# Ledger of designs, part 5: VHH binders against Ribonuclease 3 (rnc)

Target 1, 276 residues: Ribonuclease 3 (rnc), of Chlorobium luteolum (q3b6l3)
Amino acid sequence: MEPLWHKLSALPFFSSRPEKWEGSGAPPSLTAFIRSLFKGKALSLELYATALTHRSMVHDTTAPEITRSNQRLEFLGDSVLGLIISEYLYRRFPEGTEGELSSYRAKIVNGKSLAGFARNLDLGIHLIIGESADQQRIRTSTSTLADAFEALTGAIYLDRGLDAVREFIEEQIIDSPAFEAMVSTENNHKSRLIEHTQSHQLPPPVYTVLSEEGAEHEKTFTIEVSCNGRRLGRGTALRKKDAEQLAAEEAMGALERALTGDVAEDTPAPEETGRG

## First folded at step 1 (VHH)

Design c09 (framework vhh_7z1x_3)
Fold by ESMFold2-Fast, scan of step 1:
Structure c09 (fold): chain B 276 residues (1-276), chain A 120 residues (1-120)
Amino acid sequence: as target 1 above (276 residues)
Amino acid sequence: QVQLVETGGGLVQPGGSLRLSCTASGFTFDDYAMNWVRQAPGKGLEWLSGISWSGGYISYADSVKGRFTISRDNAKNTLYLQMNSLQPDDTAVYFCAKDSYWYSGEFDYWGQGTQVTVSS
């Protein structure tokens, strides 16, 4: 009954451990996949199997005993993911407004972004999907992958606790090139615009508040940015700094189009026929 | 007590078909995923296909996708591999392997293997 004897008793001349697998001919391993996510021991592989179980399994007549999909773990995981991302953003941007922090969180936690992180993990390969279901469509679906990523987060939380989820999110989201691009793009527009004006010996950008509407706690700002007398962008947001960043983003887009042969319009032709 | 016994191997012409069977005993067959693995002469093990406890989830290696079909009959404690369009490089010893639990990819029991030879 010892582990070694147990293996030998099944097949005296052949161990249950393979000597060598042929490249891509190795079997998929949920255990190895889960162990790789946080470099720790998984205590309940059943939680992870449930996290990767698509809802098509609940209605599969060949699997009537599977009565639960990943939906409940997705619900829990969404909350845990939101908490960890919110805390990270709060600490990283000490001068950030609630609007700025909420904007960053929305970009990170949205279905397209989460599906991207799921694809980086090859999560689709590990999904448990009903036999009669469209395998390829489901395994590549943005909504399915995003839901599975959230459910996986919930499973890690229940199995290993909040610190294990923090490590998982740090490795899979925060340290990713995609995350840095999202965060750098939003914070960097005003700085990039200043750099552009300096490198071209132009006056610094001028930000003008065009309107302020609503009560103090519900006020919206529309801000326009001008460079060397040319109006290049506008932004509307609940926070002045957010509106300025949106205006700068539009301005950088206009400048980028000019570099590729497109040109920004200086005059909307209020006194002439449309420019076209 | 746990045993996996493969049958159905033999000599077949290129382009031919064979159906392998693996009869399981000594454990609750319908609680575990099952797999087919082969080993060609002088080479390592190559995983070919896996099937969940219910048959609801199935996967294949690229080398056999579209040519081989895995299936199971839980009432008979039997795993099958239908092999079509066989080629000389399919020549190998074919093993059935029991997953250590629901779907871990770690195998705790293996059959004795059955020889498949594809000759011209």
Scores: ipSAE 0.006, ipTM 0.413, lowest interface PAE 9.8, mean pLDDT 77

Design c10 (framework vhh_8cml_1)
Fold by ESMFold2-Fast, scan of step 1:
Structure c10 (fold): chain B 276 residues (1-276), chain A 122 residues (1-122)
Amino acid sequence: as target 1 above (276 residues)
Amino acid sequence: EVQLVESGGGLVQPGGSLRLSCAASGRTFSDYYMGWFRQAPGQEREFVALITWSGGSTDYSDSAKGRFTISRDNAKNTVYLQMNSLKPEDTGVYFCAATPYEWGLSTDYDYWGQGTQVTVSS
């Protein structure tokens, strides 16, 4: 039978999905764009047209029938995007603290990041904006593109449900090269340690697995990093690469403290797991 | 990406046994941790059992320990749950689920089957 979340989404309380509409009057270029986002046909083209409608259209004399912008869909989409990204981060970083997860989420759902994803979709050329408005400024505006991306997310949610949004976000955000840069920025300690050793003509860091403990579904790796036989740091995590990053973080801290004349008091002892 | 289909559910008397099967389609079955979950009407979904990608290690909920056995056949892309000494409390829909080995949490799975009904009643 279907999982609980599928069951919950089908309940009346969570069944806020709008009824199917027949799209009419949508420009051919907009229709083609929306269809390119799905392996199947969109159920409501008018919903997507609203998602791409800038607030300047509300006051446009050439389109008096346009009385609503994308602002309400942006509000909804922000919440849906936040939920999907939070759920993904929770699953991907099982030993991440709430602070770490919040930091990653803030980087991903930041206006500049969202505008970048909107640019990858060429979303600016599909925006519906008032003829009297500064078209070039609006179509390239970071805030406008970010808002449009969120509104599009809201439209997909209302038209096709949470699973369709998950697929869209996975394709547009999670599988993007930019995503790995965002989630590794605070954990790029291995690269910094390598750069430090190269700049000081030291041998490259050596990572050694000290232990693999726990039940298989929760196996933890404790990894130590050393340079020229000197132990610099240690980390414990459910993923080997994360343990290596934690070990490198400790090493960078220890090297920085040693440079300033501080004692490296946090240098891990062989018998103690730093985070286990 | 991975499709899961459960079978083997049915009606059984208390103290009886059932063997559930989960058939997976796809070429990467051996790269996944596989789990069984269950849900009774009006209740939340709960973890039952887990098996690692190699079959070298298993884990069970407290209610399943000593009574249930999870196993897998990677050549057949199939996971099994042998349920012995069944109790009325075991009644529910049983779901098969898969997660990549890089995730450490057994309760957070990417792929799910549609479930198979198990009813333990006299």
Scores: ipSAE 0.000, ipTM 0.077, lowest interface PAE 24.2, mean pLDDT 74

Design d01 (framework vhh_8cml_1)
Fold by ESMFold2-Fast, scan of step 1:
Structure d01 (fold): chain B 276 residues (1-276), chain A 124 residues (1-124)
Amino acid sequence: as target 1 above (276 residues)
Amino acid sequence: EVQLVESGGGLVQPGGSLRLSCAASGFTFSDYAMGWFRQAPGQEREFVALISWSGGSTDYSDSAKGRFTISRDNAKNTVYLQMNSLKPEDTGVYFCAAEPWYDESYLSEEYDYWGQGTQVTVSS
């Protein structure tokens, strides 16, 4: 016979945590997590709690004291993350074209990539989610995890400054095993899509701006790419070039899936027949 | 101007099947991911199924996995939910909802457009 709370506390589930805070103003699990990110102690643990607070907590009748989600920190963090990645790419690829740098940036800062980095941190476990909401779906959602990663970046910036964010991004993104693949020339999706249309004797891809939303200099662009009259991909980003690269990436994925049954596992070069 | 109209609800016995349809108008259907949500009397609205703008990706709640199939026809501006092996606990009002294709969310508050709902009752 064990106390019921001992069994419930073994689950990595927020609703099993006590409601009352003492000392730090944050749960012990969040304190341990934040300490794992920094050699020093965070100045504002409540700022990090806000970064991990999902919008389902706002207007939750069981937690009326929660009046802010991570959305504002996400907005700030997106800007800080973009700056740091852009500066890194500018310095790392001195001979890189603007198109190549935009391609690399779009690949690194898109929602799917950011959700991957969030999963590497087990961010989903640390999310503060409304009691009545679908816990499993939200904690594994690509958009939720990407938003939380950006919000965490914003929280680090406000708490510890830009250099601390650089260290965090270097550790979590740049030094990650996935990063080298993201900055490979083979991942220039616009170039790959042009090569596809040329090899199939099709007209060049057509990029169309579908919407421009938001305040000036904060505009979000949604761009669609069509090949031979077919809509194959869309991308949304703060810059048209980034949106185009994301649209091209989706298009290449769609084309690759359509060709799955026709592609041999071994791709021998036809001209390498042993007669040079 | 924007309208989502559900149909195909009704009364069915446990173990039966129903196919729900949702006809969309007033917006560019292929620019939206489509979801199905349900709400039982006295309970909160819950996620059931999601399909991406192209139909290339689908996702389901744990209660729907293996029993329900979501699909779409972009030429007809229609999304479908095929429900098999229905249980009494599947009883509720089923809502069709539209979310921008670049979002991926299971939260009802993230969806821009909603239908009026169609009643599904599973009983003898």
Scores: ipSAE 0.000, ipTM 0.116, lowest interface PAE 17.3, mean pLDDT 77

Design d02 (framework vhh_7z1x_3)
Fold by ESMFold2-Fast, scan of step 1:
Structure d02 (fold): chain B 276 residues (1-276), chain A 122 residues (1-122)
Amino acid sequence: as target 1 above (276 residues)
Amino acid sequence: QVQLVETGGGLVQPGGSLRLSCTASGFTFSDYEMNWVRQAPGKGLEWLSGISSSGSTISYADSVKGRFTISRDNAKNTLYLQMNSLQPDDTAVYFCAREGWDYLDSYYFDYWGQGTQVTVSS
């Protein structure tokens, strides 16, 4: 059986840098990066080199012992990442509905979020990319970075097992400030409004966009929320979900004022409101 | 330079199915994540589904999960949305959009198609 270092040297990128194999058998920067993920533990570098190998390096076929691009590891890593995040959310939110858990998972396992976590690792600088490919474009691409993050997850799974992936995901995703923002329900007005409708045996809130103005990523949304046919609030924001939260906040304020006898006028015709 | 063209919309009865296609040109399709977004009459934009550049990572909005299937063919520069069990509230203009989803459920897509109308009528 071939030693690990001989397998790594089979990759075109590593083969073009023979001086880096003197003394240690692997580039110091790759070894240092991988060891930093596991706090100095010794690891099989061949899987990690493959996880960081962009498909621009690949011929039509891959070797059985060495996957020369990260596509197969990405496929595996997607499943492993999904399992770990689903298990975490299931345990953290024991009263959470399937819809709530799926919503949290979707926020975490989307391309933008995963690319953000990849950027926090400076993963782009470690990518192995074909010489003729657009280096700058590929190393900064949201989809490339997200796919590489998944491939890295698959490599950790194969090399170190499921518990090592949990530790990696905990450090890189769960402990991140971005993750807390994604799952926090503190002052989540939409969640509070849903709880209000449930406690009063009412249908869920309905959000309606009243207007959209401006260029795509400068677009302003004005959203209205209705509960049981009553218009309770409006919000305006650059992000649709922020406008929904502002509408829900106004709705909660209106409901609180109703409890104190200070109510805003709510005069939609039943037929008009029923179109929502 | 970048162009996204949606096709496959039309009128369908409740419970029916439609398959939408989005043909991409002017960029390397296989380098970008792709998304489906819709806008119903009187409503705002609703993100429906996203797919990674390779096709291995897929996500869906709860409103369409189990009914809609996103897929892509990088050799044909085409994105697909298979829509099953269509309901009247699925009536909307459907757009394909390239990359740039901001976390926290915000929108930031750098290119959109012109949209294709889907009408589900009883």
Scores: ipSAE 0.000, ipTM 0.148, lowest interface PAE 18.6, mean pLDDT 74

Design d03 (framework vhh_7b2m_4)
Fold by ESMFold2-Fast, scan of step 1:
Structure d03 (fold): chain B 276 residues (1-276), chain A 119 residues (1-119)
Amino acid sequence: as target 1 above (276 residues)
Amino acid sequence: EVQLVESGGGLVQAGGSLRLSCAASGFTFSSYEVGWYRQAPGKQRVVVASIYSGGETKYSNSVKGRFTISRDNAKNTVYLQMNSLKPEDTAVYYCAAEWLDYGSDYDYWGQGTQVTVSS
């Protein structure tokens, strides 16, 4: 017989301090924050209090009733976040290889990236931290913020279900300006360039080999990419596919500069090297 | 307004010759590196020959000694003289212009001209 989540009880510290929160599981500062995320919907605040409870509280002598930190919710939230991001990437990049999709997922669901999203929510100010702990260091810690973001995701899942987490991730991660930068810096520029041409009703990008240098087994390839008759980027690499990705990266940069009127750092003319 | 127009392609027997021309308009042609590229069916486009604004030339190994690139800045044209043609030279030939100096991220391509070399 499995106990499972359906036998979950309320947090012990809420039972020992019910008067303090009167039917909610969180201090007023946290309560307002959590309600703002869901636009005033009724919530089980005790899960969110646990999600934002730092491990320093478990050993705090001034709060002996607090026996659990956010670590178990972090474990669950990591899995839920990974599932939603994997499904999104699978659908967004239908031509992407397993390696490419795994690379993007790893970049998005890493501590540095998640801490950034946590900072965008000002999550650090809502953390429940032991009185004797280094408050400022913990509230700004990359690992603490990443853990709290994952734990919050787990709490939303248990309280509101998978669709609510999907909406949260769509708003906080996928629709963020940072998300495009993360996707663009992991050799998936060809897919992004194809997406750009499709959204603007342009012909697909055309890749051209400018040079092949070196011995048969050690060739370097210089490839350029053109969109709608305009040459927009070049890349040089040991493999054609890598050179194509670099060319697409430069093309996306050129298109972004053209849109904003920005003057990028000078890119020298393509190198022309022959043979002796 | 910017345009490159290739001409001179056609069908020729192995060992024969063709002269391709590319007429440019709508930009300062004399400041650009200009080159000839080719693409065979199912293959990637590859560089054949290029000529710098100063007149220096460069050739792919497959055409060295057989092809000669030249430019006439007064007429805004680039030429490719193709001698001793081989069946492997069969491709669509494209003219392209590239800015060598700081200041432009965009290059120009022509529509291409078909060259077919029979064995």
Scores: ipSAE 0.000, ipTM 0.230, lowest interface PAE 20.7, mean pLDDT 75

Design d04 (framework vhh_7uia_1)
Fold by ESMFold2-Fast, scan of step 1:
Structure d04 (fold): chain B 276 residues (1-276), chain A 122 residues (1-122)
Amino acid sequence: as target 1 above (276 residues)
Amino acid sequence: QLQLVETGGGLVKPGGSLRLSCVVSGFTFSDYWMAWVRQAPGKELEWVSSISSDSSYTYYEDSVKGRFTISTDNAKNTLYLQMSSLKPEDTAVYYCAKDFEYSDWGQYFDYWGQGTQVTVSS
């Protein structure tokens, strides 16, 4: 015979989660964390709890009253975040082309960038996750953290409006050291090359010092960059980091030409595709 | 000045163990999150494990959890990956890297190691 307690714990009314949404002990409670994001009091803790609720809770038998994950708030938050970032970039770069503004927006609102901002908030520790689920994997997952950051943005929008979202984005993204690095130069070719390898799930670029010439106090460095075993560029400069940026610039140019059908180093000759 | 050197790869039978090492020079690695990533033949790059700058937090890809252990030795500026209960599916080139965290956007892969080959075969 099953113990009565097991049956009672499986009943929907027994699995209430509102009191758990405040958390307990260190780290800070969810309520304290949410209030720390605003100068004023949060109006609806339920919105924020939903924003931090992972999909594993929807089918958790110990919490059957939890019927919604953060997916709908993530959908809304993605749109709100995109609007706020686009408006900021439009005003910040008045001479920027549509292509430049789109590139900056893509760097800010992609999953890896958003997961980074979520990690800066230590958002993973505040996630509401099914008790039997893999806690560490979910709390550290790039996609989970990015989704939670977007969902949090949607919750702020519904609770406090666009101006509150604008302030949140200013504090968490615009005023961050990471944002300065992202928008400081459109000519950060090394970063663009890394993005290319990540988006195509290739090994990271490999930089090799080909030569060092000159007096010890003033050396000239020549560096070559390879991606997936293919040599794509080289640069020469008085500092290694500058030579790497020049090598990456040439590599990005070669990849862009390959995409438009121009000659690339590892592209087979068209004349030799005939039968033997 | 910044350099990563990986060692410890090799051929091992299923169920065996290997310890990968990554010696870091040119920066204080205790200031950064560090990661191990791998690429199997003909497949995409896969994140394996990360460790926080103070070594208080460690994170693992689901398929290696309980079998792999990431650790650091700050005195030697060295990152380790202890691999046990190895499976043929673990066959890959393993790379030591600065974490994929975008908080250091534009500089998060300052230098990668050359990688070390791990082959699990009977």
Scores: ipSAE 0.000, ipTM 0.130, lowest interface PAE 18.0, mean pLDDT 73

Design d05 (framework vhh_8fcz_2)
Fold by ESMFold2-Fast, scan of step 1:
Parts: C-alpha cells; structure tokens; sequence
Structure d05 (fold): chain B 276 residues (1-276), chain A 121 residues (1-121)
C-alpha cells in the first residue's frame, strides 16, 4: 500500500501546513483526540488525518498536496464495521434467525445511527475541511459524519488491526445508550438468559413443558427453565414461546437478585459431621 | 497462552480480612480490564469486582461494596482483592478473570484453579 502510505505521509497537517490552511478549522488537538480512542499503543497519525479529510480538501488551493479524501477508507471501514457487527450479533443472539440478525444490523449500520455515534465522539470538530467550504453545514451533516465514522473504522483497522476495531466498536456502539435502548426494547428474556449462562461459563438453559391444560383452542402451557440443573423460573401462557419468555424473565430476575447480594440468603445449614 | 494464577485464600473467621492475589502472564496485561469472580458451594459463578486497564473505573457487586477493594499493578502484572468484614456468605472459590470483549464468551474468561476462601467460626 505504497500509494496510500505515500499520500498519507505527504499530508501537511502536522508538519509544515500553510498558515491559511491551518486556519481552515483543522484542529490542533487531533493527535490528542486520536490517542484518546485507544489504550496504550503508538499510532500512525497520517491514516487518521486522511480518515477525517473531507472531499472539499482535494481541490483546495491552499493545500494542493492533499490529493485524497476519506472515500477509500470509508469503503474499507464499511466492510470492517459490517463484519464486526455481524459477528457480535451472531454471538449475542445465538437463537436469533438470519432475518432477526439482519434487522438488528440494519438498525445499527445505517447513516443516521452512524452519524449519531460520530456526534457522541464530537467527530465533526475534528474534520479537515476546505477553507471555502460551508464549515457548519459539513461538520453537522448526517452523511458526512456517517462517512467519517466508517473511514475512522477503516483507519483503525489498517493501523491497529481487527481486535482494535472490535474494542472501538464495543466502546462506541455496543456500550452506547442507543444500543442499550434497542436491546432493552426487544424484551428478549431467552436471549439474555443464554447470554448470562455463556458469560458465567454455564451450560445453556433447558426448557421443560410441565403442563398443557384446557381445550384444543384454549390450551395453556406451563414451562420451566433450568440452568446448570437449577430450576430458576416458570411461565404460563397460551403459546409455548410466550411461556418460555416468561420463564426466562423470572429466571433473569432471580439471577439479578443473586448478583446484587442475596445469594447467601439460601446458604444451606452446615452438614452434620458426627453423632455422639 | 493466557495464564492467571490466584493465591491468598484460606480459612478466616467472620469479620476477618484476606488479600487475594492474581499473577497474570501470556497477554498484554496493561491493555485489559480485570475482574474477580467467585463460586460459592453449590451455586453458579458470581461477579464480584472489576477494574479498568488504567484503574480509572472500578465497580463492585452490591454484596461486597464498601468491604472489598480491587487494586491492580500493571508493572508487576498483578491484580489484588483486599477483603474486609468477611461474612460466611463470602465463602467461595475466587477466580481472577481477564475481561474478554463481547465477541469472546460475553465478558469474562475464568482459567485458573482459583483460591478457596472459607469464612466460618
């Protein structure tokens, strides 16, 4: 990638940038911003400068040495982001259908959502934009911010590898309030219970039908869920899937209470060791 | 190969104190959050405490907050759990766990043999 590296190393942002171009709104804090995205390691700043370079710079007469915008990094970053979100969703929702996973991915990896994540990062103030361009319009544009977020993802991938992108996406997307709200709204207790058992290295939950009562058209199903041999919840509903969700909801409630410090309340009495 | 070696457990009376240690090797310790997790007799794994890579963020389970303190030493590649005001309900095998991302078992990797803490009269 000599052509890309050559163009990146020729960028004037951080060495001998003309005074007029430097006044164009390219932030002197860019280095600090990029460093804040990572833990511990040295970075290739030129990749990130290119990721934040708007297309208006390509024909800017005050910086004729800048010959590429973030478009190629956006193309790469879109692919990397898509892979990482797909892998996350595949692992997070092991019982999810292809359609459900695709629906979740579409909610996350769209221009409006990506622009939102870019705004949370204050990415607009770090954009490198031509002096004569409409600064306010570009720095607040949904499409520009979404493109820059994807380009930044591509730059992280090239500079630090796939695991660094996973960490970045985890911090910026998965730990975000927007993602938390999406997951909460879905009310999928079965998936949350599976996630809980996986995070604690336990066997997957087992659902057992305890009873089916009533006439053919009015049957009620009572289903019990057990984890690691323990009965944690029961649900009763007119449909098996609804009864399973209710059983999982009760189980999650029980596990949440256990985690908040009532685990010891059911500590068994000491075993009898001798009888004189 | 990731290796985590827990130590410092033992028998202690209610109200007593213990310090657990975890020696880490096989990964860039300073880049990962670390957790303490415990397994009481006849129960599942229970998360106890977590500490970020830079010690800037520390969290505790409600059951141990105010009684336990998690500390890390990146130079020594160690994480510690200082336990005070121990209760019989704190009896468990304690494990330190490297914080995996959500791509890897949804949070924590428990690999060592652990260290047994028994709180009894």
Amino acid sequence: as target 1 above (276 residues)
Amino acid sequence: QVQLVESGGGLVQPGGSLRLSCAASGFTFEDYAMNWVRQPPGKGLEWVSGISWDSGSITYADSVEGRFTIIRDNDKKMVYLQMTSLKTEDTAVYYCAKDYSLWEDYGMDVEGQGTQVTVSS
Scores: ipSAE 0.000, ipTM 0.114, lowest interface PAE 17.8, mean pLDDT 75

Design d06 (framework vhh_5j56_2)
Fold by ESMFold2-Fast, scan of step 1:
Structure d06 (fold): chain B 276 residues (1-276), chain A 125 residues (1-125)
Amino acid sequence: as target 1 above (276 residues)
Amino acid sequence: QVQLVESGGGLVQPGGSLRLSCVASGFTFSDSYDYAIGWFRQAPGKEREGLSSISSSEGYSTSYSDSVKGRFTISRDNAKNTVYLQMNSLKPEDTAVYYCAADLWEYDSSGYDYWGQGTQVTVSS
């Protein structure tokens, strides 16, 4: 028996089938953009045009034929994007806790991050926006760009399937310099340090509270981390766990510099000339 | 300039319901404005806990913590510039000061940087 999804796509009552958005309705720049995503190939442009259609078009009296925005494709694309990122994180961090994986996913699949990836594609210039709307504001809006990125993901899924989306996400998100920063920030430094010590057959890191100062609301903890009897990092924060993560971050930095042979000191900090 | 004001807290019996309101001023809720609004709570001697959030597009993103999922519902009324938290099946463990907070991306926030003053919710017989 064939899948229900395949049957639904083939059935005559599937009434809202995308049509090719031909030259008179599809600007050359949009067609070129879509071709750039797929190694020169172009399928039905209607899904991609819809993915880039801002809700201001639904209320635009100069374009009464436009009755739908990208919101439905955004809904679908959010689910597809979440699946692909979750699977990637599950495979990449085999020792990661569900909390850690959820934290990484939240950093990647949030409006600000997705808008950043949309900006890397220059997605804003391809948005279809109502004539009376604030063009500059909408084309640079974080929520608009994030929604458009998710809608584009949904359009790729419907048009080309899950493997095509995986390739798109790998190129646009996973291979990006920003991605490594997102998955290596705080809440991971202690785990990275433990993994480092285990891989080198060293004792686990030891965290020591050096000071605990201030009134209840201003209480700060300074914590130091040592590995195999050597002090490698120190962190100060309002919560012990945050101070530990900062100490581990400094320790990882020190170990990375030791590995590359970098000199940690020598140049005075000119920016410390005085408090303005 | 940007302010959030919570209201609707009070004393309620276990199993009861309350609706909290968060009114924003200095910015406007719309599909063309980048924001997220979150509800948080803090009980005496405990860490601040995130409960629920809603983002800037209509129905784009709504999240709930496990402790309140199925009991609490977040919603917004853009015309009134207000976000609501409907709290059902309240328990004594829900007793806390409830805060709304805004992540305003167009104001270069790095998370929930704008906070209301809080409203007290007490669940007691």
Scores: ipSAE 0.000, ipTM 0.155, lowest interface PAE 15.2, mean pLDDT 75

Design d07 (framework vhh_8cml_1)
Fold by ESMFold2-Fast, scan of step 1:
Structure d07 (fold): chain B 276 residues (1-276), chain A 122 residues (1-122)
Amino acid sequence: as target 1 above (276 residues)
Amino acid sequence: EVQLVESGGGLVQPGGSLRLSCAASGRTFEDYAMGWFRQAPGQEREFVALISWSGGETDYSDSAKGRFTISRDNAKNTVYLQMNSLKPEDTGVYFCAAEYSFDYWSDEYDYWGQGTQVTVSS
């Protein structure tokens, strides 16, 4: 009757229990930072303090009440971040192969990328670091910043749930210029299609918006690409740029198949038009 | 691996113009942010201009702003530096550099050309 996860989630081990911070606890700068992320909403500061606690604090004699670093939240946050990014890529690239989706995910969730997102948040200044540790080295360390970003994701998950994590990742990762570079760099299909048309002395590709559907926030675009009056591909995505890339990808596939003669009911490629 | 070859350098009078070109070969050019650097005799190498992999973002040193324009042609695997209102202080060897787009903010570039000499003298 009751699913197993309902019973397990009720156990203290699976309950979201904040790490305890003695006294009035969090630095004022940390409190202000967390409030800025959530626009003044009520917060469980102990989770966020733990997320930003470097391992050097566990051995700091001036803070004996701090018995845990961010390592456990990092472990949890890595899983949550991976899930949210995988779901986003699955939805954004409906024709993408498992290999392509895995490649994009690896580029986004690697230490260098996550450290970049952490730097955009100025996360390093909010890190809680042991008195004897090299403050500047740790606050600018790629591995430390990446770990803290994952731990912060875990803290948001425990405090506010998956939808809050989605909003955070959308704002900090998906809407960033870096994210667009990561998902477009190796598979810039629009550039390859332009190069193909130029090499064959054809007019440049023309992109046409066929439909725009849904609420303004969730608007879905369907775009078609044509070359020399021939329809070569279509793409559907939440962003026009992504729909154009998907349309160009289908067009390149159609052109490749036309060159090998493996075309059945696909949109005719220019290479096939007028052949005897 | 990417190989970069600069061209277009030469001798020009103060107030003149030059257009430098950097031809790339090897891996997909459009995956890389491209930069121009220069080095005068006895000086450290300095940043001049940067263009993102897409061409959508550009950045310039304070000395280059308003005088130099960086552009790219991904179909030709080439990046350009249009230099106007040249001054004697612009004299130096100009280097093309390529950096994979994931490290947009790093000053460390993956590939460098051999350089092309620009001399501004009356």
Scores: ipSAE 0.000, ipTM 0.110, lowest interface PAE 16.0, mean pLDDT 76

